# VH-VL binders against Prolyl 4-hydroxylase subunit alpha (phyA), part 40

Target 1, 225 residues: Prolyl 4-hydroxylase subunit alpha (phyA), of Dictyostelium discoideum (Social amoeba) (q86kr9)
Amino acid sequence: KIFNKESLNQLEKKGYLIIDNFLNDLNKINLIYDESYNQFKENKLIEAGMNKGTDKWKDKSIRGDYIQWIHRDSNSRIQDKDLSSTIRNINYLLDKLDLIKNEFDNVIPNFNSIKTQTQLAVYLNGGRYIKHRDSFYSSESLTISRRITMIYYVNKDWKKGDGGELRLYTNNPNNTNQKELKQTEEFIDIEPIADRLLIFLSPFLEHEVLQCNFEPRIAITTWIY
Below, E stands for the ipSAE of ESMFold2; O stands for the ipSAE of OpenDDE; V2 stands for 0.75 times the mean of E and O plus 0.25 times the DockQ between their complexes.

## First folded at step 25 (VH-VL; framework fv_diridavumab)

Design s5 (from n6 with heavy chain T57Y Y109S; at its last look DockQ between E and O 0.49; V2 from the best seeds 0.00; counts 0 for: pae O 8.5 > 2, grease 19.8 > 18.9)
Fold by OpenDDE, look of step 25:
Formats: sequence, C-alpha cells, structure tokens
Structure s5 (fold): chain C 225 residues (1-225), chain A 125 residues (1-125), chain B 111 residues (1-111)
Amino acid sequence: as target 1 above (225 residues)
Amino acid sequence: EVQLVESGAEVKKPGSSVKVSCKASGGTFSSYAISWVRQAPGQGPEWMGGIIPIFDYAKYAPKFQGRVTITADDFAGTVYMELSSLRSEDTAMYYCARGYDEYYDYGDSYYMDVWGKGTTVTVSS
Amino acid sequence: QSVLTQPPSVSAAPGQKVTISCSGSSSNIGDNYVSWYQQLPGTAPKLLIYDNNKRPSGIPDRFSGSKSGTSATLGITGLQTGDEANYYCAAWDDSLSGYVVFGGGTKLTVL
C-alpha cells in the first residue's frame, strides 16, 4: 500500500500529491540517472515539440525538451528490443509505478486503467515548457485520455536557482466546471529534486516547466489512461 | 469516431467580420492541431492557419496574417476562426481540419486527416 | 497562383493507371513531407496519402505516393469510376513563418 487516507484525500481535493524519497534507494536513483543520461548521450532521445519529423511546429520557447518513449506494451508500434537491457533500473521504477496504477484501480471506484505511457524527458539549459494541460476531461469523449500524470525526478544536484521547477496551477479537481479551473491563478512550484514523485490529475491541472538554468534536467513521466 | 462540426452558414457585408466555430464531436482535439482551410468556388484549398489548442499556439498563412485570428476553447473542445475586413473574395467554403498526428509526441509530419463538412461564408453587398 | 504545380487534368479508362505530378521547391516539397487529398464533388477533401507514401486506414493500395527532389507523384492503379475527383497535393513551406501550401489541383476524369 502506497497511499494512506491522507494522501488520497490530498490527491482528491488538491489534484496533486508529492512523494519524496519514493524509491529511497540511492543506488537505484543513481543508476536511473545514469541510464537516463546515457540514453540522451547516445542520441536515443528526440527533440520534442510538434512534428519533430518536419520541424513545422517546433518552437523551443514553447517546448524545449528531448524525449524518448519507453514502451512496455507488446502491441506498441515502436519497439526497441535492446531498450530493456539498457534501462533496467528505469524499468524497475516503472514497475513501482505500475503498483501505483494497480492501487488506483483498487481504491478508486471504477478507475479501470487501460494503459500507460512513459516518456523520458531531458531539458537543457534554457529549456522550458509553457503552461499546458496533459489532457482534457470530457464526459462525452469517446477517446482514451490521460487521467493521471506521474513525474519522477532524478536531478541529484539540483539547488534553488537552478530553475526547471514544475509550476503547478492548483485548483479544486472536484469542480464540475472546468472553466473555473482555468481561471485559477494559484500555483505551487515543485522542485525537480531527485527521487521525488509528483502525481496529479491530468485533465484538471495546468502546469509548466520553468526555464532551466542547469542541465540536464531529467524526468520520467508516466501517464495512466 | 471523431468528427468536426462547424457552425452554420454566414452571410456578411464587406468590411465586417465573421467568426466560425469548429467543435470536436466524439472526442477532443487532444494534442492535434486544428487547421482552417478555405476553398473559393472553383478553386483549390487554401490554408489559412492553424492552432494547437493544448498550447494555445496559432500560426497563420502569410496572406491572412493580421486579418485572421484563430483561438481555442479547450474546455468546450471548440476552435474558432475570425476573419475581419471581409471582402467579396473571401466568399468561400471554410473547413476546419484536424492535423493528424496520433503520435504527436513522436513528431510525425503535419497532415489533415479529419475534415469538417465546411461552412459557407458569403460576402456580398 | 498555387505554390505547388499540378497538371490541370488527367484522364484514363477504367482499369488503367494514372499518375498525377506535383512540383514545388526546396522550401516545401524538397524539405518536407507531401500529402495528397481527394475531393469528390460537393464534399470536403479527404486525406489520401501522407508522409509522401503512406496510406491512411481505409485507403486502398491502388493509391500510392512518391517523392523525389522537389516533386511528388500520386499513382492510381486499377482506375475506377469512383476515382473521378479533384486531387490536391500539399506540403509545409518553410518560407516566411511557415505555412501549408496546396497544389492547384488535378481533375481526374475516368473515361
């Protein structure tokens, strides 16, 4: 059991939860960092943004990260047979995150998760991500959408002033009117410190990555559908 | 199946403005771009601009820069196109179209896979 | 008028093969992917080919696309009466701030 009653209430009422010392294993954290950074060094990550292949909608002022999808679904269109061997410890993390997903399935009525997506993201100095939402809630939507965002950070040497905080625009996720959510000016800045796991409701909370003044800024994001 | 539903036909006077809406039915715009493409009678399609709703990022064709405004209401799942200073030459069918990239985050190319039925805008004195 | 150049019309008998050319420049077709659209009379354009040579779901393999240099080609084999339509090529143009450009269209007549 990962969540206590207080944690679930936090997530339900505030729309987000911060878990520090998630893995609480310095060796694993270091290995995850190394694996992540190695993927970047080996040019396994691609520039994020719109239409990377054509660079048509790319704008570093909008989104400046490098990303790699980590597919664990056997039916995924893109598979890297060698990826599992090179990111063993990342997979360890993902296994832990799967436990979180399973717990959601058990404790949240009718959650019934369908799939997950995982993305390794690296920001360089000057990198940022403008205010955005990972998904939009629609009761009438027939499409699968992201419901939960989980961001795990592996920035071992981060200090105040380095930038790269995730600014989370906080609101009441229980509001039935999403228009009210958009009007919220309240926010919290979340430091991307090592072994911190941020969980938040994807459809309800806008967020941005503030400009990085250090590099690399490494995060592993998993979305639950 | 996602469909794009556009607002009804418009008849406008020269010099006025028109605002056409495009609503996603059966889903959301997600991470897709929504383009506006018009087609005058007997002519080919002409791209006016587009927007990525989740980023509120719009781009415009040079021809329409300064005269067209594309906006999105993410919560309503609706994209709008406003064209000002209308002239007779603006008489056309106006389409909204989804810039398909199911794998948006993979960075695939831009193309339009879902089209609305179009809205006729007539500009006449 | 159109940034991309297409032949105004092509025609062939049922069962035959036709090709439709699309000529551009380095700033569009040369450096960017090409898409093709079919437009039947009174309908909205329909995506036919994307990324130069890929077919969306539901598009038969009779339709093919290719790109070379600053030119693209749409191929239609086993021509059917229902293929009679206007066909448009499109590409992103990197000039200025970037925008989508279309060809002038090609009217395909099935004899």
Scores: ipSAE 0.013, ipTM 0.581, lowest interface PAE 8.5, mean pLDDT 85
Fold by ESMFold2, look of step 25:
Structure s5 (fold): chain C 225 residues (1-225), chain A 125 residues (1-125), chain B 111 residues (1-111)
Amino acid sequence: as target 1 above (225 residues)
Amino acid sequence: EVQLVESGAEVKKPGSSVKVSCKASGGTFSSYAISWVRQAPGQGPEWMGGIIPIFDYAKYAPKFQGRVTITADDFAGTVYMELSSLRSEDTAMYYCARGYDEYYDYGDSYYMDVWGKGTTVTVSS
Amino acid sequence: QSVLTQPPSVSAAPGQKVTISCSGSSSNIGDNYVSWYQQLPGTAPKLLIYDNNKRPSGIPDRFSGSKSGTSATLGITGLQTGDEANYYCAAWDDSLSGYVVFGGGTKLTVL
C-alpha cells in the first residue's frame, strides 16, 4: 500500500514519489534484470523513435534507448505468446504495478483509470534521453492521455559515477509567460538503483536521462491513462 | 477525432515576417511530429518542416532553411511556424499536419494523417 | 519543379480503372515508404495510402498503392465522379538531414 495522507500530499505538492525496496525480493529483482537484458541480447528490442510508427524521427542525440512494448489483456496475460514465456517475472512486476493503479482509483476521487501502457527500455553506454515530459495536460483535450508515470529500475550493479540518473525538474515554471530569462532550474537526480520505483505526474514533471557511462541501464515504465 | 486549427489569415508586406500557430482540438500533440506544409495557388504542396513538440526538435526542408523557424509551447499545446523575409511568392495556403496516429511500425516511413483546414498568407504591398 | 514526377493529368470514364504514377530516386522512393494524398477542390489534402500500400480506416479498397524500385503507383478502380481531384505522392528524402518531398500532382478527370 503506498498511499496515505502524507504521500498524497507529496504527490499533489511535489508531483513525485520514490519508493525503494519495492519488491524487496532479491531473487525477483535478479530474474527481472535477466529477462530484461535477454530481450535486448536476443534482438527483441527496437531502437526508440520520437513519433509513433515513424523511424525517420529517430535521432540518438535526443533518445538513445532500445524499447519493447508489453501488452496485456483483461486477465493480466501477456498477449504476445512468444513474449509471454520469456518475461514471466516482468509480468509479476506488472501485476504489482496494477495494484498501485487500483490504489489511485480507490483513493483519488474520480481518478477512473482507463488503461495502462508498459515499455521496457534498455540504454547502452553513451545513451541518454533529453529533457521532455510524458504528456500534455489541456482542459481543451477530449482524448485519453498519460496521467501517471511509474518507472521501475533493476540496475543491480549501479554505482555513483555510472551516470544514467533520471534528472527530474522540480522548479516552479512561469505558466503565463515564458519569454523571460529564468534563474537556475531546480532539479533532483534520481539514481536508477535496483528495486526503486519512481512515480510522477506525467504532464507536469519534465525529466531527462543523463548520459550513461555503463550498460545496460534498464527501466520498466508503466503509464496510467 | 482530432482536429488541427491554424491561426487566422494574414496580409503581409514584402520583407516582413509571419508567425502562424497550430493547436489540436479533440486530441494531443504528445510525441507526434507536427508538419507545416504550404501550397501556392495552382501548385502542389511543399513540406516546409516539422517539429516534435515535447522535444522541441525540428527539421526543415532545404528550400526553407534559414527563413523558417518552427517552435512549440509545451504548456499552451501550440506549434508555431515563422517565415521571415517574405516575398510575393510566399503567398499561399499554409497547413499544419500531424503524423501517424496510434500504431507503432518499424520502417522508413513518414506520412501526415491529420490536416488542418489551412490559413492564407498573402504578401503584397 | 517537384522532386517526385507525376503525370499532370489523367482521365477515365465512370466505373473504369485509372493508375497514377510517381517517379523518384533512390534517396526518396527507392529507400523510403510512399504516401498518397487526395485533394478535392477547396479542401486540405487527405491521406489515401501510407507505407506504399496501406489504407487508413475509412478509405475504400478501390484505392490501392504499390511501389517498384524508385517508382510508385496509385490505382483507383470503379471510378466515381466524386473522385475528381488532385492526387499527390510523397516520400521522405534521405538527403541532407532528411525532409519530405511531394510530387507535382495529377489532376484526375472523370469523363
Scores: ipSAE 0.014, ipTM 0.567, lowest interface PAE 8.4, mean pLDDT 82
ESMFold2 (binder alone), look of step 25: mean pLDDT 88; pTM 0.924

Design s6 (from n6 with heavy chain Y104W; at its last look DockQ between E and O 0.05; V2 from the best seeds 0.00; counts 0 for: pae O 7.8 > 2, placed apart)
Fold by OpenDDE, look of step 25:
Structure s6 (fold): chain C 225 residues (1-225), chain A 125 residues (1-125), chain B 111 residues (1-111)
Amino acid sequence: as target 1 above (225 residues)
Amino acid sequence: EVQLVESGAEVKKPGSSVKVSCKASGGTFSSYAISWVRQAPGQGPEWMGGIIPIFDTAKYAPKFQGRVTITADDFAGTVYMELSSLRSEDTAMYYCARGYDEYWDYGDYYYMDVWGKGTTVTVSS
Amino acid sequence: QSVLTQPPSVSAAPGQKVTISCSGSSSNIGDNYVSWYQQLPGTAPKLLIYDNNKRPSGIPDRFSGSKSGTSATLGITGLQTGDEANYYCAAWDDSLSGYVVFGGGTKLTVL
């Protein structure tokens, strides 16, 4: 098993969990980094953005990442053979993350995960992402929603001062009603260091990516539905 | 719970354009696509197109290609649908709907789970 | 005119079971998931079934969906007067650049 009782308790009570040395394989980490960066260099990522009353999507002050969806369709409806071959080690990571999902299914009563989504995200110097939530729905929602967010970092040379930390705003994970969620001043900054895996409850914890003073900042995010 | 609020009813002349807005209550559309679906009186729904607000690329039904433009203001949580060269046949209820599509970039669409109340567009001379 | 074909109407007495068929082609129902929508008079469509046979939260289990080949079926058991509505099937069509197609709709009358 991946989680011990303490880890699960932390996730339940605090709403987040940090796992360092997740893969604990420097070679794999380097390969994941290379694959991720290569996707970016090969223009496989699209610039993400948010409009401010215009049709322009570019606003680094709001959202300055480049993103690529990495689809792993279990029913084989959509396949990208080229992508699969070029991101073998990313897929290795995703396989490990699937083990986490499976463990949630096994240890959390009635978790019953439905699907996952994965995004590769790259930030450049000056890039950031304003405060947001990944999900606005509880498990009792009428529609499918993100329940767990998993962020894996592959920034090998990150140093304090480089920026790009994920600021995680801590909320009561036991809140089941969106209306009960209150903005809090309490937060933790999570360094995007290599081989760190952050797991948190998507509906409950707001977060932002602080301004990057380095590039590229690379993260792979997987949501469990 | 997210609700989709559409702009008010429109009365337009043939040849003109109409722009309808759809605003999400709650702040964001998340990873969902917003689709526009119209329904003429006594007819079934007809999909016009859609957009995922985090992407700048919209998809359009062949029938409306070149005549409809869908845009998004992600900051404001609003999606717009502009239909040009209006005809009498364009008289319909226009719905925005939240569509779930994990494979939008691959041209796959699943379902629409949240619907607005609709905006009536009447085209008459 | 609609890409997907539905019977124009079905009827049954309260408590009975009804089925509504939806016929398409390989480019839509054959290769893609089917969704079903209920539309009450004067209201917007409501999602009833997605991914062929899944129910959103709040939808009673007396509603069911299935798909076989290029056809889909909506089943309603324990028919209630409140079920009187138009029902539409939908699917993604891979033709051209891809787009959503709807059935022509089926009017369900509860006798």
Scores: ipSAE 0.014, ipTM 0.564, lowest interface PAE 7.8, mean pLDDT 85
Fold by ESMFold2, look of step 25:
Structure s6 (fold): chain C 225 residues (1-225), chain A 125 residues (1-125), chain B 111 residues (1-111)
Amino acid sequence: as target 1 above (225 residues)
Amino acid sequence: EVQLVESGAEVKKPGSSVKVSCKASGGTFSSYAISWVRQAPGQGPEWMGGIIPIFDTAKYAPKFQGRVTITADDFAGTVYMELSSLRSEDTAMYYCARGYDEYWDYGDYYYMDVWGKGTTVTVSS
Amino acid sequence: QSVLTQPPSVSAAPGQKVTISCSGSSSNIGDNYVSWYQQLPGTAPKLLIYDNNKRPSGIPDRFSGSKSGTSATLGITGLQTGDEANYYCAAWDDSLSGYVVFGGGTKLTVL
């Protein structure tokens, strides 16, 4: 259970929450780490980025990670049957994130979540992802777009200097022209430490992944629509 | 589900400029690549450039570099294309189109799966 | 003159098979994915093929694509009168900062 008066106020005022010790279960954390890295080691991830043709798999100028989309049906079952047996503990995490989705539905009047979307991302040494936002705000499309971003980190031995922080830009884009104010941008750097869950409002908080000086950097992201 | 809607048809004089808008209805631009493509009467399509609104970065075809500006307006949820120094050969149908992506967090420019109905720009003395 | 070269027209009878070629260079078709579009009279182009040979949802399997060297081919089997349209190839071109190039188009007549 994550919502109380304090956390709701922070989400409303700042647009994000950081929850440490989310699962609080070292065995589960280790299993999720192992499952995540095994997907990469077994060549089940694809290189992310813009395509540059058949001889060039991805353009890393935008992002330099390897990703896997994890699709679940309406019964919370992993659709890919071969994948299902290899990510049981990731699926456990996703069930816990569904409880947070249910809290949004129960606490915020008319939230009425539609669906979730989940991505496993693994960065190698040198990987990064440029500044972006997870959805584009439009009054006509709010119910179809990503509204909430939830990022779970599993990097067990991360230390200062390893890089790969998520830089979260805390400027409010609705009240300013971000291009003209770039020289005065406000941000915080969020360390991708194990068992940390970051929650933020998808349309409003630009962010980037700073260059990694270690590997693997593992993050599991679920968006609520 | 998603529909792209361009602004209305325009008649312009040579030497002026035109600014065409594109909005997503029933969907979002989200992480998709949004392209502008024109098609002169009796001719094939011609890619002018595009933008990925969540990155706020634009690319332009060499032929249009310097005359076309493509922008996204975060507050209106709209992508714009402005073509300057108009001449009669700029008379064409102008489309916005969305990049197709089944595997990535965002679209790519090299294919376009959703197209607007297009809007006519006529340049006449 | 378009960057990608297509024959200006092709024709075949209903039920028959036709192919449409698209010729480019190493900086576009040679190194990059090819897409194909159908344009019915008075309408916007519609995506038929992406990533050289893949079909988006809703495109019947009688449409196929292939690529060899700097050339690509659209195949259409079981021709129907509703297939009468202009067909365009497209690809990313790596030159300069990169951009999309189209073919000049092929008019398919179903006789």
Scores: ipSAE 0.059, ipTM 0.601, lowest interface PAE 7.0, mean pLDDT 83
ESMFold2 (binder alone), look of step 25: mean pLDDT 88; pTM 0.918

## First folded at step 26 (VH-VL)

Design ctl (from f3 with heavy chain L101S Y103S D105S; framework fv_cixutumumab; at its last look DockQ between E and O 0.44; V2 from the best seeds 0.00; counts 0 for: pae E 12.9 > 2)
Fold by OpenDDE, look of step 26:
Parts: structure tokens; C-alpha cells; sequence
Structure ctl (fold): chain C 225 residues (1-225), chain A 125 residues (1-125), chain B 108 residues (1-108)
């Protein structure tokens, strides 16, 4: 159980939670790292892109990660059979994250999570991701928005100076009417250390990935819809 | 297994209204989008609109704006589509379908993975 | 509003490969979804998210996209593949859903 009065208050007031030693299993962490890196080495990840209007574009100065979507069905099964056989430990992680999702459903009235999406992301040296928001909530569209962002890190040897921190801009998480990115100088830097899980409110908190001075920087992000 | 069960066939007069129901069973309902799609005889599929029950707000195709009303009852896991001012051209099979939204690298996707069997609506004098 | 266009009919010999293409401006921003429909039946989802197959859909079905186009490819067409195929996507606004006109596939 992750949520208690204190953690829920933290999430509500600050908009984020940091959980260290999430799996607390060095073997699993290493296997997740290996699986993640192997996916990258085997060219299973694609260079991330951006959309601007009807145009698709890539700019490493804006977004420099390689990504792989890991889609699971309603039964928490990886849809891609080939992928499922190669990332069993990642899948183990995702099962643990599903427990968190279920906990949200229990502790937050009418949360009613729909699904999760997971993305494996690898940054190389020099890689970054500019300030952005994961979702823009709108009840007027048929689009289900991301409500919770969960980022799991597997950077075993990360040390200060290596870069790649997640800069989380802290704003009022109760401002549900925010439709545009806000300029804020208030932020915290979250070190992407191994077995750290970051949870934050997707519609409310802007964030960026600071320039990496090491490689690979590996993170597994799961969004709860 | 999720299923969508639709109401039975309707025969209507021009100018009248028809309300078709779509009941979901075997899974969650409130958080998914329910779309309504119709198909006239020998014609293609036409999206009419959709609703996410948890939000309660429906979107409509421009063609049907003002003439169609889509609603949902979360307590009964049932979506409704009401079409007013019926015309002969409204003769069609009307489908409800469960919608699914996903984000990918270069864009979003919406797809309907579960369909009802359809409701035949005949408009005739 | 955005629209999607398809060829009304295509043919393929048994065991051969056929590609059905969908074109529209919204496809630059959104992935196409493909549905198969046989006479008297509701549509069946066959491809979504460019190249994802639901359970039960044979692996001979695949999806691809390029520019403002999306394609459904059947590699090794079978007799049972004879059907109408519809592409689907969000419109340019992202708030609506649109269908192509459908393509009737005949397996020869």
C-alpha cells in the first residue's frame, strides 16, 4: 500500500510523490535495466517525434529520447507477443504499477481509471526533453486524458553531475482549468536514480528532462487514464 | 467478455423521433467512449457522435448537430442515441461501439473495438 | 471538417498481397483505424494504432502510414477476407471521428 493520509496529502497539495526502493529487489532492477537496454540495442525503440499541427518532426534539441510503447490489454497482457517474451521483468514492474492504479481507484472517489499506457524511453548523452505537460484535460472531447504519470528509473550508476534529472515545475495542482503551459520558476529536480518511482498529476505539473551527461538514461513511464 | 446489446428494430414515420439504447455488459462502461455509427442500405459507415459516460458530455458530427442527442446512464451502463425529425434518409442500421483512445509517437488514435449488432431503423410514410 | 478517401473497390488473387489505402489530412496527425465488414454483420476492428492487431485477427493483416495516407495490407489474401474495409480516424480537430467511404475487396 502506497497511499496513506500523508502521501495523499502530498500528492494533492504538491502534485507529486517520490518513492525510493520501489521494487527493493536488486536482481529485478538489473533485469529490468538489461531488458530495457536490450530493447534499445536491438533497435526496437524509435526516435521520438513531435507534432506541430499536421506536421511531424524530430528535433533532438527539443526531444532527444528513443521510445517504445508497451501496450497491454485489459487483462494486463502485452499485446505484442514477441515483445512479451523479451521484457518479462519490465512486465513485472508494470504489474506492480497496476497495483498502484488499483489503489488510486480505491482511495480516490470516482477515479475510475480506464487504462494505462507505458513507454520505455532511452536518452543518450546530450539528450533532453524541453518543458512540457503530459496532458491537457478536456471533458468536451472523446479523448481520454492522462491523469497520472508514473516514472520508474533504472539508472544504476547515476551520480550527481550525470544530468538527466527530471525538473518538475510545481504549480497549484488544484487548478483544473489550466489549459496552457505556465511559466513558473518554482521547481524541484528529481534524480533519475535506480528503483525510484515518481508519481505526479499529469494535467497540472509541467516537467522537463535536463540534459543528460551520461548514457543510457533509462526510464519507464506509465500513464493512468 | 464485453458486449453491447442494442434495442430492437424500429419503424418510424417521417418527422418523428427514435431512441436507440445500447447496454454494456461484461466490463466497465463509464470510462470508455461510446460512439454511434450508422449505415444506410448499401452505403458506408457514418459516425454520428459519441459520449464518455463519466463526463456526460457528448460530441456530435456536424451533420447531425441539433438533431441527435446522445446520453448515458452510468447506473445501468446504457447509452442512448435519439434522432429527431426523422427522414427517409435516416433509414439505416445504427450501431453503438465502445471507443478506445490511445496516444502514440506521432499522434493519437481512436478505435472502436466492441460493436453492437446494430439496430435497424426504418423511416417510411 | 476532415474527410477520408478510399478506392471503392479492389481485387486480389487468392494468396496474393493487396494494399488498401486511405487518404486524408487528419492522417497527418492521427493514426488510422481499419474495420472489416461482411454482409449483414457489424464491423470488426482489424488494425489500430497504425499496426496493432486485436486478438483474433490474423497476422496477414498489417497497417502502415505515410504522410497523409494510411494503408491496410493483406499479405496472402484468403477467401474469407472478401469484405468491405473502412478506414477511420479522428478529424483534424481531434474532436470528431470520420470514416472513409469503404473499399470492397474481392478475392479472385
Amino acid sequence: as target 1 above (225 residues)
Amino acid sequence: EVQLVQSGAEVKKPGSSVKVSCKASGGTFSSYAISWVRQAPGQGLEWMGGIIPIFGTANYAQKFQGRVTITADKSTSTAYMELSSLRSEDTAVYYCARGYSESYSYGDSYYMDVWGKGTTVTVSS
Amino acid sequence: SSELTQDPAVSVALGQTVRITCQGDSLRSYYATWYQQKPGQAPILVIYGENNRPSGIPDRFSGSSSGNTASLTITGAQAEDEADYYCNSRDSSGNHVVFGGGTKLTVL
Scores: ipSAE 0.033, ipTM 0.630, lowest interface PAE 4.1, mean pLDDT 88
Fold by ESMFold2, look of step 26:
Structure ctl (fold): chain C 225 residues (1-225), chain A 125 residues (1-125), chain B 108 residues (1-108)
Amino acid sequence: as target 1 above (225 residues)
Amino acid sequence: EVQLVQSGAEVKKPGSSVKVSCKASGGTFSSYAISWVRQAPGQGLEWMGGIIPIFGTANYAQKFQGRVTITADKSTSTAYMELSSLRSEDTAVYYCARGYSESYSYGDSYYMDVWGKGTTVTVSS
Amino acid sequence: SSELTQDPAVSVALGQTVRITCQGDSLRSYYATWYQQKPGQAPILVIYGENNRPSGIPDRFSGSSSGNTASLTITGAQAEDEADYYCNSRDSSGNHVVFGGGTKLTVL
């Protein structure tokens, strides 16, 4: 369980939670790391792309990771049969993240989660991802949107100075402070250390991945809709 | 494995209405969008509208505003599409499809991964 | 509604490469999705997002986009690829779903 009175209040007020020692199992962490890096080494990841402004394009100055989408059916089975045999320990992690999705449904009134989406991302030395937001609320379309971002880090040898921190901008626009009058942005840098789970409200917290001075930087992200 | 089972073929008179059902099996009905897409003989695909059952709100293509009603019954895992004031040009195959939306940083992707077999509606004068 | 424009027909020799295009202003903001439809059958999802293939779709199918244009590329076209292909996206408002007119692919 991750929710109590204090953690719920922090999520509502600050928009994020950090949970260290999430799996608390070094062997499992190492297996997840190995599975993740092996997907990259076996050339199973694709170079990530994005749209900006009026054009679609891939641009490493904007986003420099390699990604793989992981699709699970309603029975928590990896849909791609070839993939499923190579990421069994990642799938174990996803089962644990599903328990957190269930906590949202049970503890947050009217949360009513719909689905999840999972991405494995690997950054190489020099890789980064500029400031962005994971979700755009759509009040009038037939579109469900990401509401919760959960990022699990597996970088077992990460040390200060390696870079690749997630810079999380804490100027929540729905906060009662006068954000538009500020001259500088407030942020916290979240170190991508192994067995850390970061949870934040997708529509409200802008973030970026600072330039990596190491490789691989591995993160597994699950969004809750 | 999710499967969408549609109601059988219908023959209707002009000016009447038709209600096509789409029952989901082998999955969670309220967790997905259900879209309705039609195809007249020899013509392309045309999105009519859709619903996300947990929210209960339907969204309609502009062309069908005022003539189409899309609903969902979570207790039976069934979506419905009703088209009124039928004309001969409404003769078509009507598909339901399960849809997903994925939001990326600056864009969205919507896709329909499971389709029903279609329901043929014939409007005879 | 936002128009998505496809050529109505395209031909390719067996084993050659073909590109099917889809154009529309909304494609600057929203990803195109591609469906294959054979006579008498429901459509099948072929490509979603930029270039993701569902399980069971051969790797000769790929997707790409630039500006207001999305493309479906089939390398090494086979007889079984003969079908209608539809692009699909959001309209300019983002509130509705729209299909292109379809492209009939003939494999010679």
Scores: ipSAE 0.000, ipTM 0.465, lowest interface PAE 12.9, mean pLDDT 81
ESMFold2 (binder alone), look of step 26: mean pLDDT 89; pTM 0.927

